# Ledger of designs, part 12: VH-VL binders against Putative dimethyl sulfoxide reductase iron-sulfur subunit B (dmsB)

Target 1, 262 residues: Putative dimethyl sulfoxide reductase iron-sulfur subunit B (dmsB), of Halobacterium salinarum (q9hr73)
Amino acid sequence: MTNYGLVIDQERCIGCQSCSLTCKQENNVPMGQFWNRVLTQGGDHVDTPSGDYPEGGDGGTLEMTYQPTACQHCENAPCVKVCPVNATYTRDDGIVEIDYDKCMGCRYCMAACPYNARVFNWDEPEHRPEDGTGDVAERPQGVVEKCTFCSHRVEDGLDPACVVNCPADARIFGDLDDDDSTVSKYIAEYDTHQLLDEKGTDPSTYYINGEMSPGRPWKSKKLESELDDDEAAKAARRRSGSVENGYDVTPHVPAETAGGDD

## First folded at step 20 (VH-VL; from e02 with heavy chain S56N)

Design f02
Fold by OpenDDE, last read:
Structure f02 (fold): chain C 262 residues (1-262), chain A 122 residues (1-122), chain B 107 residues (1-107)
Amino acid sequence: as target 1 above (262 residues)
Amino acid sequence: QVQLVESGGGVVQPGRSLRLSCTASGFTFDDYAVHWVRQAPGKGLEWVAYIDYDGNYKRYAESVKGRFTISRDNSKNILFLQMDSLRLEDTAVYYCARATFTWGFRDAFDIWGQGTLVTFSS
Amino acid sequence: DIQMTQSPSSVSASVGDRVTITCRASQGISRWLAWYQQKPGKAPKLLIYYASNLETGVPSRFSGSGSGSDFTLTISSLQPEDFATYYCQQYYKFPYTFGGGTKVEHK
């Protein structure tokens, strides 16, 4: 059974916010809202270091650690449990989504989420440009929004936009139930942790902190829609199952889900 | 019994102010968003204003925006509608209505008051 | 704003008749539509919410259908107490808007 997850290598993350902005663009996230945030372990504000910087600089423990945070797509998702109308649900592939046609805006799921990963459309959502930037339909006032792991892309056999457009290759998406997937390998090979593991939510997001991984094996920094014919052909060849350096160089979405837009 | 009871309606002069009240009983008032809806004599229903359960979010119909203020006192189970700069077109029965679901944002109105009439003197 | 067009404005019917009232939204509103019954001198009463959910205590002869832009309220067999004015209402987004109403009256 497919169970999608995300590995984020914090050692590779440079805090560039590309994931946040890419997510916003791809998913038409309203102005002022973010599904994907780049937090820091040092504090609640952006780019907050941890540790001390002693006067003179000697013996300092100052450290910058980025912690990109979005919906964790928890296996034991409290947001799913508390939704009175079953608008929040877990897909067969493990992605936690919101049926916007069912969401009544009670925000119980927001209260239940220990990661503060959900946002609410209080007002009519605004976009710039007005028509949006992504291919995903905008959501109405009165609904909760969050990361979908770009399910619209995943269904097309593509990695999430934030993964594809990470300049540091810090984000790895794949099937947690596939032992041959890069995410499974990284979880097995590296010291990983989950956020707020004491809460019992069992996130499908894992963080690497300590030893740097090779990162996302995908070589392209472009979205598939931005590839020229030659690049697309090259990418297609890579998707044929070639392995480079012991890791799958293809998008970590099962090929069976690749609906050919022919 | 779950109940909403409006009060404060009456005859008023144009340009004057009036404050309507709606008293809730029989349910946890502070768990529900509440609305004002009005109905002119012989006419249909018109939504007027919304206030969320904690009073922090409000919305108004364009026809009353800038003139009417919705508020609530959850400690007293009372909803208010402060109506300033009243106009003849504001003539209506004013209903308070409860949203159907606890903390609901997108809800129908399951409980209505009996309404209070606002009219104008010539 | 979302305009709600309700039709017909009035219906003459007899007890036992099937009565159908339609409501069209100027845009898609999914299922965020309610139907109300109002009798003279009384407050509206919720009949249907979320396009097809019957409110507690409402007789089963009332039913709602539709999604998107077109909605229907049906009274399968009109009863004497059903002579009233009916309103549709969207609560998809603010401002909430009502249909113009349909008066069900005696033939």
Scores: ipSAE 0.871, ipTM 0.939, lowest interface PAE 0.6, mean pLDDT 90
Fold by OpenDDE, last read:
Structure f02 (fold): chain C 262 residues (1-262), chain A 122 residues (1-122), chain B 107 residues (1-107)
Amino acid sequence: as target 1 above (262 residues)
Amino acid sequence: QVQLVESGGGVVQPGRSLRLSCTASGFTFDDYAVHWVRQAPGKGLEWVAYIDYDGNYKRYAESVKGRFTISRDNSKNILFLQMDSLRLEDTAVYYCARATFTWGFRDAFDIWGQGTLVTFSS
Amino acid sequence: DIQMTQSPSSVSASVGDRVTITCRASQGISRWLAWYQQKPGKAPKLLIYYASNLETGVPSRFSGSGSGSDFTLTISSLQPEDFATYYCQQYYKFPYTFGGGTKVEHK
């Protein structure tokens, strides 16, 4: 059975916030709210390191890491368990969603989420522009919102917008139950961690930190499962070749942008 | 027994102020959002104001916005409606009502007070 | 604002009759609709919430149906105590709004 997950290579992340912005546009996220955030692990402010700058030939002690954070789509999701009306549910493909027609705005799921991944529409949501880039309906006042892994795109055979529009190819989406998927391979081959693993939520999001991966190895906006043989072969070569010849860490603009039906 | 009891209604002159109170008993007051609803004599129901369980978020009908203030004292289990700049069209029985679900934002009203009448002197 | 159009404004009925009241919202409100009963000099009483859920203690002769913009309250067999005014209410978004009411009277 399909179980979708996300691998985020923190070594490839350049902190550009593209994932946050593209998610906002694709999913008609209200003004002032974000489903996808890029947090800084470092200093006291965003995009600041901790430690001391190099001086006198010393390498310094500067340290900074970006931690993109959204809904983790947990296999053992506390938000699903606490929902009194079953508005939050897990799909057959492992995506955790909210039925907005059932959500009564009690916000128990927000309290239950250890990742602070959910937002609430206190007021009538404002959107600028009025329509996003994706085919996603705006949500009303009084409901909780969060990342859906762009289920509307996934259903069309497309990767999530944040994945497609990552200039550093730092985000890889795929089927965790498929041993041949890139996410499964990366989880097996690289040192990965899950956020707050001690909480027992079993997130479907994995972070690579330490050794850089080749990143998302295909360029199209398609799901990995939707790649043709040539595309898949190219992806496989890139995945393997990057390990042998070193990693290209040069950011590039993705070939396709969110909202294109090409 | 779960109960809401309104008080503070009476006869008032136009332009004056009046403060209504609603006392809750028989349930955990600070777990529920509460509303004011009014009904003019011989007319239908009109929603007036909302306050969330912790008092931080409020909503008002356009007809009372800027004139009425909803507040609550959870330590005393009391809901208030401060009505300023009162108008003749504010003549009504004022009800306090409880939202159905704990911490519910989108709820019907399952508990109502008996209402308190606000009228105007000539 | 969401306008709630309730019909009819009044209905004459006899004990044992089936009574149907309709409520139409000016936009889709999913199932966030409630029905209330009000007797003269009394506060409203919740009958139905979430379009079709019967409130605890309410007789089973009351039922609600509908979703989106069109809703119906049905009293399957009118009882003497059911002569009252009924209101629909949307709580989909603020401001909450009520229908104009339906008075159920003796024929």
Scores: ipSAE 0.863, ipTM 0.936, lowest interface PAE 0.6, mean pLDDT 92
Fold by ESMFold2, last read:
Structure f02 (fold): chain C 262 residues (1-262), chain A 122 residues (1-122), chain B 107 residues (1-107)
Amino acid sequence: as target 1 above (262 residues)
Amino acid sequence: QVQLVESGGGVVQPGRSLRLSCTASGFTFDDYAVHWVRQAPGKGLEWVAYIDYDGNYKRYAESVKGRFTISRDNSKNILFLQMDSLRLEDTAVYYCARATFTWGFRDAFDIWGQGTLVTFSS
Amino acid sequence: DIQMTQSPSSVSASVGDRVTITCRASQGISRWLAWYQQKPGKAPKLLIYYASNLETGVPSRFSGSGSGSDFTLTISSLQPEDFATYYCQQYYKFPYTFGGGTKVEHK
């Protein structure tokens, strides 16, 4: 039984937007749209602090917390329930997906989603670069799009692009139904929260704050920079669990070798 | 019971303006996208314009872009087509047509009006 | 713009005949294809949507098939009220476009 989920360590996140950029490149996300947005928690605007300036000592605080937000791949998904043609559905592995051949463009799922995780192609989508950036087809005008957990990568035994490109190793992806997976261990070991959990959507994305986690485990004793491009791709696909220490680990491919054009 | 009724067609001189109206009854008008479709005498059908259920999004055929304006008044259940700078090529029966599903975007047209004729005198 | 090509342009048929009308799109449109019937002096009437779904109240002698770029409307046993012009229409993307029509006439 597989049930994919994501842990985001907000103590490690530096707000760099690398996850958002790699998502656009990997999934051919249209210009002007984002599947993943990095929001500022507690401030008035993005990248603004909130709290009290400490004038008399430790009684005041300033805080800046980043909240990367995309589809939460909910267990009790309102977007699935509201779709009149069942274009939005939940896979057996817990990933919520959209069948673009069935999507009628009614946008009921956008109205139902409390996370604003869905975007709509009102016009013919514009894309950069022209030759594409991944093995993901462009979507047409008139459909809704959202984060897919990079199911095309996951089916090949790889982590989502946003996970591998996080320079702070703040994103951990894995099987929530496997108590030995790193994602499950972090949920058990650290204080976590789910966004808008009072709505009863049962998100598959968890957020750590308070105590910093060890981050995404390194699976290879050899640095990725020490591999050829072909060896890096093979290592990402082959060396799952090669360095076992009680965690279920996946290969980390550093951003400089992860395969984008400059 | 579910009905669309066009009005405002007639004989017009080239270069003049005309406003077509389409009155909806028997359904919740502000749940549906609505289109204008025209048919020149003895010819096939041509899509003209689209307006979303709430009026916030509009699209036009290239042949009418910049000259025609689609709009709606959801409180009165009326769809409009303002036609400016009319040309002889605009001679047609104009139909209003409802998208089949609520909030429809990629949708066929399940309800059509009877049409209103726009024609010209030289 | 997606060009829709219907064939034949007309057909002469008798009551009881099986009539087949084809429609070809200039690019793939998946199943986003509708069929309409229009009688002289009347508005079009929706018959089929999403390539093969019968609209409510349409007789079961009408059927649609196809996907991608090639589509077919079939009337299994022509009735006197079926003499009309038939149009296909893609609604895959704007501008939505119609075929040129197929006139079904009494012999």
Scores: ipSAE 0.593, ipTM 0.831, lowest interface PAE 1.8, mean pLDDT 85

